# VH-VL binders against q0atu2, part 333

Target 1, 119 residues: q0atu2
Amino acid sequence: MLDKKARIRTSREYRNVFEKGKRLSGRFLIIYYVENALDNNRFGFITNKKIGMAVIRNRIKRQLRAIVREYQGQVKNKHDIVLVARAGIGKSSFEGMEKDYIAIMKKAGLFARNANKID
Key: E = the ipSAE of ESMFold2; O = the ipSAE of OpenDDE; V2 = 0.75 times the mean of E and O plus 0.25 times the DockQ between their complexes.

## First folded at step 16 (VH-VL)

Design yj11 (framework fv_ivicentamab_arm2; at its last look DockQ between E and O 0.70; V2 from the best seeds 0.82)
Fold by OpenDDE, look of step 16:
Structure yj11 (fold): chain C 119 residues (1-119), chain A 119 residues (1-119), chain B 110 residues (1-110)
Amino acid sequence: as target 1 above (119 residues)
Amino acid sequence: EVQLVESGGGLVQPGGSLRLSCAASGFTVSSNYMNWVRQAPGKGLEWVSIIYRRGSTEYADWAKGRFTISRDNSKNTLYLQMNSLRAEDTAVYYCAREGSESWYYFDYWGQGTLVTVSS
Amino acid sequence: AYDMTQSPSTLSASVGDRVTITCQASQSIDSWLAWYQQKPGKAPKLLIHDASSLESGVPSRFKGSGSGTEFTLTISSLQPDDFATYYCQQWDEYSGEAYTFGGGTKVEIK
């Protein structure tokens, strides 16, 4: 599980990312990202009803958290990043989500240059 | 030098089966996202299937249940098993590697192998 | 499913002409669009990815532009080697159709 320190938790924090951050869309995900004044990154996750039932949405969130944890150490510091799941993600594989996350993060320039798992 | 070489194409009767191979050199198949794309005579390009780096697979809706994408890491070779072939499956079949910068595009293609389904 | 409309289907032009091919996506794909060139009996060749990024070795007369739902490939001055069929390609948000190609544009000599 992501450390509480690494989570976007309040509505105010989410609003700040949406209002001040940049937006980039992938196949299954949309990311909003903005620099923060902290020494760590924070991640938020949004799944809407278009994806499916609550059980599905919770599964997707769990999978996205797992992906973010896996690559957390390779993300540039001092960023708030919100992942918004697109409608089609409900039927995607875990690897499909992973691929999309990496692709978007690379395109956004959020991975460190010396990242080892993002070929 | 990156190279992809397809083989296994030929003439087959309707309802028959065929296994295509794609021998890769200059890179590792299991470290890349590999795809099959086909092209019917005088027609456009149509995506068939993808195999992800960890082994998950995805298929076009029309290919599900009849086509199987796989790989042999020891041989650095990609495969496409085609069953219950139909006349409309007649096409040149290409193996294609996704690009490394952002993925979701194909930077290297094989020469293709022709599959003809006819009685 | 995402649709991709490529136009025109056929284009007759002369050497030195400015050529423009258009692809229209049914849904926004931001800049996730690639262009390919294919000659008879040959495999497709990547020209441009990410809407405007020119592949290594591709002449600078090829230019990709656009974002969202509207994309264009422009050949500033058509050369003899450029007579071929061109395809655009995108991803699809939904499973079962990971990638979609445009219908193709045949650039032939006038």
Scores: ipSAE 0.906, ipTM 0.951, lowest interface PAE 0.5, mean pLDDT 95
Fold by ESMFold2, look of step 16:
Structure yj11 (fold): chain C 119 residues (1-119), chain A 119 residues (1-119), chain B 110 residues (1-110)
Amino acid sequence: as target 1 above (119 residues)
Amino acid sequence: EVQLVESGGGLVQPGGSLRLSCAASGFTVSSNYMNWVRQAPGKGLEWVSIIYRRGSTEYADWAKGRFTISRDNSKNTLYLQMNSLRAEDTAVYYCAREGSESWYYFDYWGQGTLVTVSS
Amino acid sequence: AYDMTQSPSTLSASVGDRVTITCQASQSIDSWLAWYQQKPGKAPKLLIHDASSLESGVPSRFKGSGSGTEFTLTISSLQPDDFATYYCQQWDEYSGEAYTFGGGTKVEIK
């Protein structure tokens, strides 16, 4: 579970990332990201009704939070990052999501260390 | 040096089964995303299946229910069990790795093993 | 499902020629595109990942470009070693075809 200071919480905070941030699409995820004025990272998660029913969307959010938590120590600091689930994610596996997250974060230049190796 | 060596191909009758093997050296199969890709004689390339690092799998729609990807981590070997074979399954089958700098792309391929399905 | 259209299917060229091969994706894939070279009886060899990033050991005469839906592989001065078949490849967001390949372009000696 990400702690309270590592969350994007308000609509205004989300809009700032969407309006001022860079966008990068992977297979299952889109990330929006922008430097913030804090000393830490913040993460937001968006799923919409097109992915599936609420139980499916909540499962996807839970899995994405777990993935972000596992790799957050490798993310360059001072970024607000919003993960948007694409429609195809509803039939993906946890590992498909994990792979895509690592791939897009690396392509965006957001990892301070290579996250490809499993500890 | 990375090497992938496929084996187990041959001539089979329609409806038959084969198990293909891919012996890997120079890297650990379970630490990588491993794929099977096939090529019918004189034709293009067609993705078959992936096994993810933690063991999740994904298949081409036409392969589901007939083909099973697996691995034996103690032997550093990838497998493809092919059942209910048809003439259109005649192809060279390649084992392919997705590398850490090039996930979603196949940085190393074996030389392939030919499967011929014919009376 | 995503589709790839690759053109031309066959191309005749001489040593020293500039050669251009095109792939069209049916939906945007940002820059998530690979180019492979395949010689007869051999496995494909990855030349370019991420639309334009050359793999180690690939000669600088190979150049990938494009993003979104249209991508190009250019060989600036064709060498004897470059007579081969070339394939592009993408991911597919939807299940059942995680990766799809273009139909191939055979580059033949004129």
Scores: ipSAE 0.805, ipTM 0.908, lowest interface PAE 0.7, mean pLDDT 90
ESMFold2 (binder alone), look of step 16: mean pLDDT 89; pTM 0.921

Design yj12 (framework fv_ivicentamab_arm2; at its last look DockQ between E and O 0.69; V2 from the best seeds 0.81)
Fold by ESMFold2, look of step 16:
Structure yj12 (fold): chain C 119 residues (1-119), chain A 119 residues (1-119), chain B 110 residues (1-110)
Amino acid sequence: as target 1 above (119 residues)
Amino acid sequence: EVQLVESGGGLVQPGGSLRLSCAASGFTVSDNYMNWVRQAPGKGLEWVSIIYKRGSTEYADWAKGRFTISRDNSKNTLYLQMNSLRAEDTAVYYCAREGSSEWYYFDYWGQGTLVTVSS
Amino acid sequence: AYDMTQSPSTLSASVGDRVTITCQASQSIDSWLAWYQQKPGKAPKLLIHDASSLESGVPSRFKGSGSGTEFTLTISSLQPDDFATYYCQQWDDYSGEAYTFGGGTKVEIK
């Protein structure tokens, strides 16, 4: 589970990422990311109602949190990163979400150089 | 040298079954995202199915319930079990690898195996 | 399904010509686009990934460009080896398919 210090929690924090951050889209995910003034990363997760009912959206958030937790040690520090689930994510497997997360994070340059464990 | 060799194609009657094989060498099938793609005579390319590194699968809607992708890691071989075959399934079937560094693109293809469904 | 519209379907050209092939996605795919070359009786060959990144061993006369919804493959000086069919390809998240290919562009000798 992500530490509470590693979570984006307030509307102001989310707005800062959306307004000042860079955006990349993948198959199932969009990420927004911006450097922060902290010594650590923070992650936020967005599922909108077009994806499905609350049970489905909560399952997706739980799966995305698990993926982020698995790879968090390889993410370059000092970034606020918001993962936005795209409409088609509800039909994805966990592995499909994981593949897309890794692909987007590599393309964004957010994994540490010479990381030795990227799936 | 990466090699993909499909086999198991041939003539089959409507309603019949075939199992296609794709023997891989020069890389490990389970370390990669492996796909089947088909091409009807004189037509374009059509994605069929993917198997993920840990065994999750996806299928084109028209293939669900009739086709099953699988692999045997001890033989480094990918399979496509095709049931309830129809005339429109007549095609060359390719196995294709997604690149280890660049996913969502097929960097190596087999030469294909022809499946003909005809009475 | 994301519709990939590939133009033209057939193109006649002479050796030395500059050739341009286009693909349009119905929605933005950023730069997640590949180009393949296929000769009769052969498997497709990946030429370009990520819209503009040439695969190893692909001649520099091939150039991919574009992002979002519009993409081009340009051959700056057509060679005899380049007469083939070309396909673009993207990922897909809405159609029950993981990947979608364009309809193809056959490049023929004039």
Scores: ipSAE 0.821, ipTM 0.912, lowest interface PAE 0.6, mean pLDDT 90
Fold by OpenDDE, look of step 16:
Structure yj12 (fold): chain C 119 residues (1-119), chain A 119 residues (1-119), chain B 110 residues (1-110)
Amino acid sequence: as target 1 above (119 residues)
Amino acid sequence: EVQLVESGGGLVQPGGSLRLSCAASGFTVSDNYMNWVRQAPGKGLEWVSIIYKRGSTEYADWAKGRFTISRDNSKNTLYLQMNSLRAEDTAVYYCAREGSSEWYYFDYWGQGTLVTVSS
Amino acid sequence: AYDMTQSPSTLSASVGDRVTITCQASQSIDSWLAWYQQKPGKAPKLLIHDASSLESGVPSRFKGSGSGTEFTLTISSLQPDDFATYYCQQWDDYSGEAYTFGGGTKVEIK
């Protein structure tokens, strides 16, 4: 599980990212990202009803948290990042989500190009 | 030097089976996202299947149940098992590597192997 | 299905001409667009990725532009080696295919 300090938790924090951040779309994810004034990154996750039932949305959110946690150490610091799941993500494999996350984060310049899985 | 070499194509009757191979050199197949793309005579390009780094697979809807993508890491070779072949499966089949691992384009292609399904 | 509409299907041009090929995506794909060149009997060759990034070894007369849903490939001055069929390509998130190609544009001698 992500540390509490690594989570975007309030509506105000989410709004700040959406209003001031940059947006980039991938195959299964949309990310909004903005620099923060902290020494750590914070992540938020959004899964809306078009993805499917609550059970599906919760599964997707759990999987995305796992991906973010695994690559957390490779993300440039001092960023608030919100992951918005796209409609097609419900049919995606875990590796598909992971591939998309890595691709979009690299394109955003938040990952090094040689970012790899952390064991 | 990166190289992909397809083989296994040929003439097969409707309902028959065929196994295509793609021998890779200059890189490790299991460290990359590998794809099959086909092209019917005089027609455009059509994606068939992908195998991810950790082995997950995806297929075009029309390919599900009939086509199976796999690899042999010891041989650094990609495969496509094709069953219940139909006349409309007649095409040149290419293996293609995705660029920069996680990016959504194909930077290297084999020369292709022709599969002809005819009675 | 998310279709990629490529136009024109065929283009007749002369050496030295400026050539423009267009691809239209059914939804925004930001810059996730690639262009390929294919000659008869040969595999496709990557020309441009990420909408505008020229692949190594590709002549500078090739230029990719656009974002969102509208993309263009421009050959500033057509050379004899450029007569071929060109394809655009994107990812697909929901249509049942991971990737979608445009229908192709055959650039032939006028």
Scores: ipSAE 0.886, ipTM 0.942, lowest interface PAE 0.5, mean pLDDT 93
ESMFold2 (binder alone), look of step 16: mean pLDDT 89; pTM 0.923

Design yj13 (framework fv_ivicentamab_arm2; at its last look DockQ between E and O 0.86; V2 from the best seeds 0.85)
Fold by ESMFold2, look of step 16:
Structure yj13 (fold): chain C 119 residues (1-119), chain A 119 residues (1-119), chain B 110 residues (1-110)
Amino acid sequence: as target 1 above (119 residues)
Amino acid sequence: EVQLVESGGGLVQPGGSLRLSCAASGFTVSDNYMNWVRQAPGKGLEWVSIIYRRGSTEYADWAKGRFTISRDNSKNTLYLQMNSLRAEDTAVYYCAREGSYEWYYFDYWGQGTLVTVSS
Amino acid sequence: AYDMTQSPSTLSASVGDRVTITCQASQSIDSWLAWYQQKPGKAPKLLIHDASSLESGVPSRFKGSGSGTEFTLTISSLQPDDFATYYCQQWDDYSGEAYTFGGGTKVEIK
């Protein structure tokens, strides 16, 4: 589980990322990301009703949190990052989501110089 | 030196079965995202299936239930089990590797193996 | 499936010509697009990934551009070795296929 200080918690924090951040879309995910003034990263997660019923959306959010937690040590510090699940994510597997997360984080330049160690 | 060598193609009657093999060298199959792609004579390329690094799979909708992708890590070999074959499955079948850092793109392809389904 | 529309299906050109091939995705794929070259009886060869990133060993006369839904492959000065069929390719998030290819463009050298 992500530490509470590593979570984006308030509507204002989310809005700041959406309004000020860069956007990158992958196969299953969209990320919005912006540099913050902290010494750590913060992550937020958005799923919407188009993906499916609440049980499905909660499962996907839980899986995305697990993926982010696994790779958080590779992420460059001082970023607020919001993961938005695309509607097609409902058909994905855990490995499909994981692949997409790694791909979009690399493309965004958000992994540290030693990102090769995650492969 | 990365190489992929498909085998196991041939002539088969409608409703029959065939197993394709793809022997890999110069890299480890289980460390990579491996795919099957087919090409009917005189036609374009069509994705068939993927096996993820940890063994999860995806299939084209038309292949689900008839085709099974698998691998044998001790032989460094990818397989495609094809059941209930139809004339429309006649094609050259390629195995393809996604790039190590440029996923979603196929950086190495085998030379293909021809499957002909006819009575 | 979300197929890519690739045009033209066939073109004829002379050595030295500038050739442009287009692909159109049905929805935005940012820059997640590849171009492949395939010669008769051979496997496809990756030319360009990420819309515009040239693969090692590919001649600089090949140039990819575009983002979103419209992409082009340009050969700035066609050479005899460029007789081939070219395919674009994307990932897909809504269809029954994880990857989709364009229908191909056969380039014939006169």
Scores: ipSAE 0.812, ipTM 0.914, lowest interface PAE 0.7, mean pLDDT 90
Fold by OpenDDE, look of step 16:
Structure yj13 (fold): chain C 119 residues (1-119), chain A 119 residues (1-119), chain B 110 residues (1-110)
Amino acid sequence: as target 1 above (119 residues)
Amino acid sequence: EVQLVESGGGLVQPGGSLRLSCAASGFTVSDNYMNWVRQAPGKGLEWVSIIYRRGSTEYADWAKGRFTISRDNSKNTLYLQMNSLRAEDTAVYYCAREGSYEWYYFDYWGQGTLVTVSS
Amino acid sequence: AYDMTQSPSTLSASVGDRVTITCQASQSIDSWLAWYQQKPGKAPKLLIHDASSLESGVPSRFKGSGSGTEFTLTISSLQPDDFATYYCQQWDDYSGEAYTFGGGTKVEIK
């Protein structure tokens, strides 16, 4: 489980990321990211109804949290990052989601240079 | 030097089975995203299947149930088991590696092996 | 499969000509677009990834551009070695295929 302080929780916080952040799309994910004034990163997760029923959306959200947690220590500091699940993610494997997360985060330049091997 | 060498192609009757191999050198198959892509004579390229680093697999809808992608880590070899072959499966089959650090693109290809399905 | 419209299907040109090939996606793929060159009897060769990033060893006369749904491959001055078939390629997030290729563009000598 992600620490409470590592979570984007309020609508205001989400809006700030959407309005001021950069956007990058991958195969299964869209990320919005912006620098924050904190000493830690915060992550938000959005799963729309277009990806499936509530059970599916919750599963996807759990999987994305697991992925983010796994690579959390390798992400550049002081960022708010929102992951938006795309429609096709419901058919994706966990590894497919992980691959997309890594690919899009690399492209966004959000992994620290001294991070562990991510390939 | 990175090399991919396909083998196992040949003539097979409709309904028959064939197992293709792709021997890799210069890199570790299990550390990469490996794909099969085919090309019917005089036609374009068509993705067949992918195997992820931890073993998850995906298939084109038309390939599901008939094609199986696998690998032998000890032999650093990728496989494609093809069952219930049809005339429309006639094609050159390529194994292709996704680029390091730049996934979703194929940076290395084998020279392909021809599969001909005919009565 | 994703709709990937590549045009033209065939292109006749002379050495020294400027050649432009277009790839159109049915939905935005940001910059996740690659270009390949294939010669008869050979495997495809990656030329460009991420829409505009040139692979090592690829001549600078090749240029990829575009984003979203419209992409172009330009050969500024066609050389004899450039007569081949070119393909664009993208990922596929929903259609049941992980990747989709364009139909190809055969660049032949006029």
Scores: ipSAE 0.890, ipTM 0.944, lowest interface PAE 0.5, mean pLDDT 94
ESMFold2 (binder alone), look of step 16: mean pLDDT 89; pTM 0.925

Design yj14 (framework fv_ivicentamab_arm2; at its last look DockQ between E and O 0.79; V2 from the best seeds 0.82)
Fold by ESMFold2, look of step 16:
Structure yj14 (fold): chain C 119 residues (1-119), chain A 119 residues (1-119), chain B 110 residues (1-110)
Amino acid sequence: as target 1 above (119 residues)
Amino acid sequence: EVQLVESGGGLVQPGGSLRLSCAASGFTVSSNYMNWVRQAPGKGLEWVSIIYRRGSTEYADWAKGRFTISRDNSKNTLYLQMNSLRAEDTAVYYCAREGSSEWYYFDYWGQGTLVTVSS
Amino acid sequence: AYDMTQSPSTLSASVGDRVTITCQASQSIDDWLAWYQQKPGKAPKLLIHDASSLESGVPSRFKGSGSGTEFTLTISSLQPDDFATYYCQQWDDYSGEAYTFGGGTKVEIK
């Protein structure tokens, strides 16, 4: 659902974020983030088998993409951001994931000046 | 001024039911993450349930199937329906708001309402 | 579920003393920790969020510190109003329990 240019696509791009980026953990999510040399942000999504079966993991990825899309206009530009789903996320509602994403992004300082939009 | 006022506690026999209310003023219940937290006499604090802004809910495992959190937005009031009550449910029940800008922490609490379940 | 160990359970102190209360999380929670004060017959009151950020109206003698798994609440000069029970609290990543509180530390007059 994200624009093609807003996606982290290659293993090399993911590895760069993990190796050079900062890390912040929340209740359901971990984010890794690093400045990039582009004019835009890029997002990546990781789920592992501890979360559950493939159906559950695919649902989680779809929900996280929807959350990121909803708030992408508030994110400071020029960042590569990888969202790693924690093991407990499979038991979370969409709203639990949304709350955690907003909380983590705010704590990381990644939201732009329009933080008033977060209600 | 933010206020939370619980009511509906009292003495009930094992197996009985009670509905607790939490009337809120100075803020909108449906715009916030609202929780119930309980405290058995002389004991520590124990989380019971959350209702998210869009209406999703979570419960402590021991409460699932017996307790239901809900709200009435026209009355700006949070509820906890408690069924199949047991002696171990005897506690002061607090409603609590998560901070308007700092989620995962309870910035306002009601005075509590005592539920006593006699066996 | 994450476990949260708070110590000591009871602490005796005099007015003017420096007191220190600790919480240990069983797994890293970064700085996602709150401290509450509760006086007998009253609701808990939020003192500190994000491990070290004071809530509005909380006296500056209260200081929170720590990150990861070990956290400390310090009262630099105990006042009569500070005799109370203190609780730490974190989020829990087990979906059946959203929040976990420490067992409490009762600060008593010597």
Scores: ipSAE 0.764, ipTM 0.891, lowest interface PAE 0.8, mean pLDDT 90
Fold by OpenDDE, look of step 16:
Structure yj14 (fold): chain C 119 residues (1-119), chain A 119 residues (1-119), chain B 110 residues (1-110)
Amino acid sequence: as target 1 above (119 residues)
Amino acid sequence: EVQLVESGGGLVQPGGSLRLSCAASGFTVSSNYMNWVRQAPGKGLEWVSIIYRRGSTEYADWAKGRFTISRDNSKNTLYLQMNSLRAEDTAVYYCAREGSSEWYYFDYWGQGTLVTVSS
Amino acid sequence: AYDMTQSPSTLSASVGDRVTITCQASQSIDDWLAWYQQKPGKAPKLLIHDASSLESGVPSRFKGSGSGTEFTLTISSLQPDDFATYYCQQWDDYSGEAYTFGGGTKVEIK
């Protein structure tokens, strides 16, 4: 589970990322990212009703959290990052989501150059 | 040097089965996203299937239930098992690798192998 | 529909001509667009990825541009080696296919 300090939790924090951050879309995800003034990264997750029922949305969030945890140590420091699940993600495999996350994060330049598991 | 070599194509009757192989060299198949793409005579390119690094698979809707993508890591070879073949499956079948820096794009292709389904 | 509309289907041109091929996506794909060149009896060759990034060894006369839903491939001065069929390609997020190709554009000699 993601540490509480590594989570975006308030509406104000989310709004800050959406208003000041950069946006990049992938096959199944959209990321919004912005530098923060902390010593750690924070992640937020958004799943809307277009994805499906609540049980599906919760599953997707759980899977995305797992992916973020897996690669957390390889992400450049001092960033707030919000992952927005796109409608088609409900049909995706876990590896499909993982691939998309890595592809988008690499494209955004958010992984450290010496990061492992992303090549 | 990266190389992909398809084999196994040939003439088969409708309802028959065929197994295609793609021998890779210069890189590890299990460390890459590998795809099959086909092209009917005089027609365009059509994606068939993908196998992910951890082994998950994905298929075009029309291919589900009839086509199976797999790999043998010890042989560094990609496979496509085709069952219940139809005349419309007649095509050159390519194996294609997604680039390490160009995910979602195919940087290397085999020469292709022709599959002809005819009575 | 998540089809990629490529135009024109056929293009007749002469050496030295400026050639433009267009692909239109049914939804925004940002810059996740590739261009391929295919010659008869050969496999497709990746020319451009991420809408505008040239692959190594590809002549500078090839240029990709666009974002969102509209993309173009331009050959500034057509060379004899450029007569071929060109395809655009994108990912697909919902149609049941992981990837979608344009219908192709055959560039033939006038």
Scores: ipSAE 0.899, ipTM 0.946, lowest interface PAE 0.5, mean pLDDT 94
ESMFold2 (binder alone), look of step 16: mean pLDDT 89; pTM 0.926

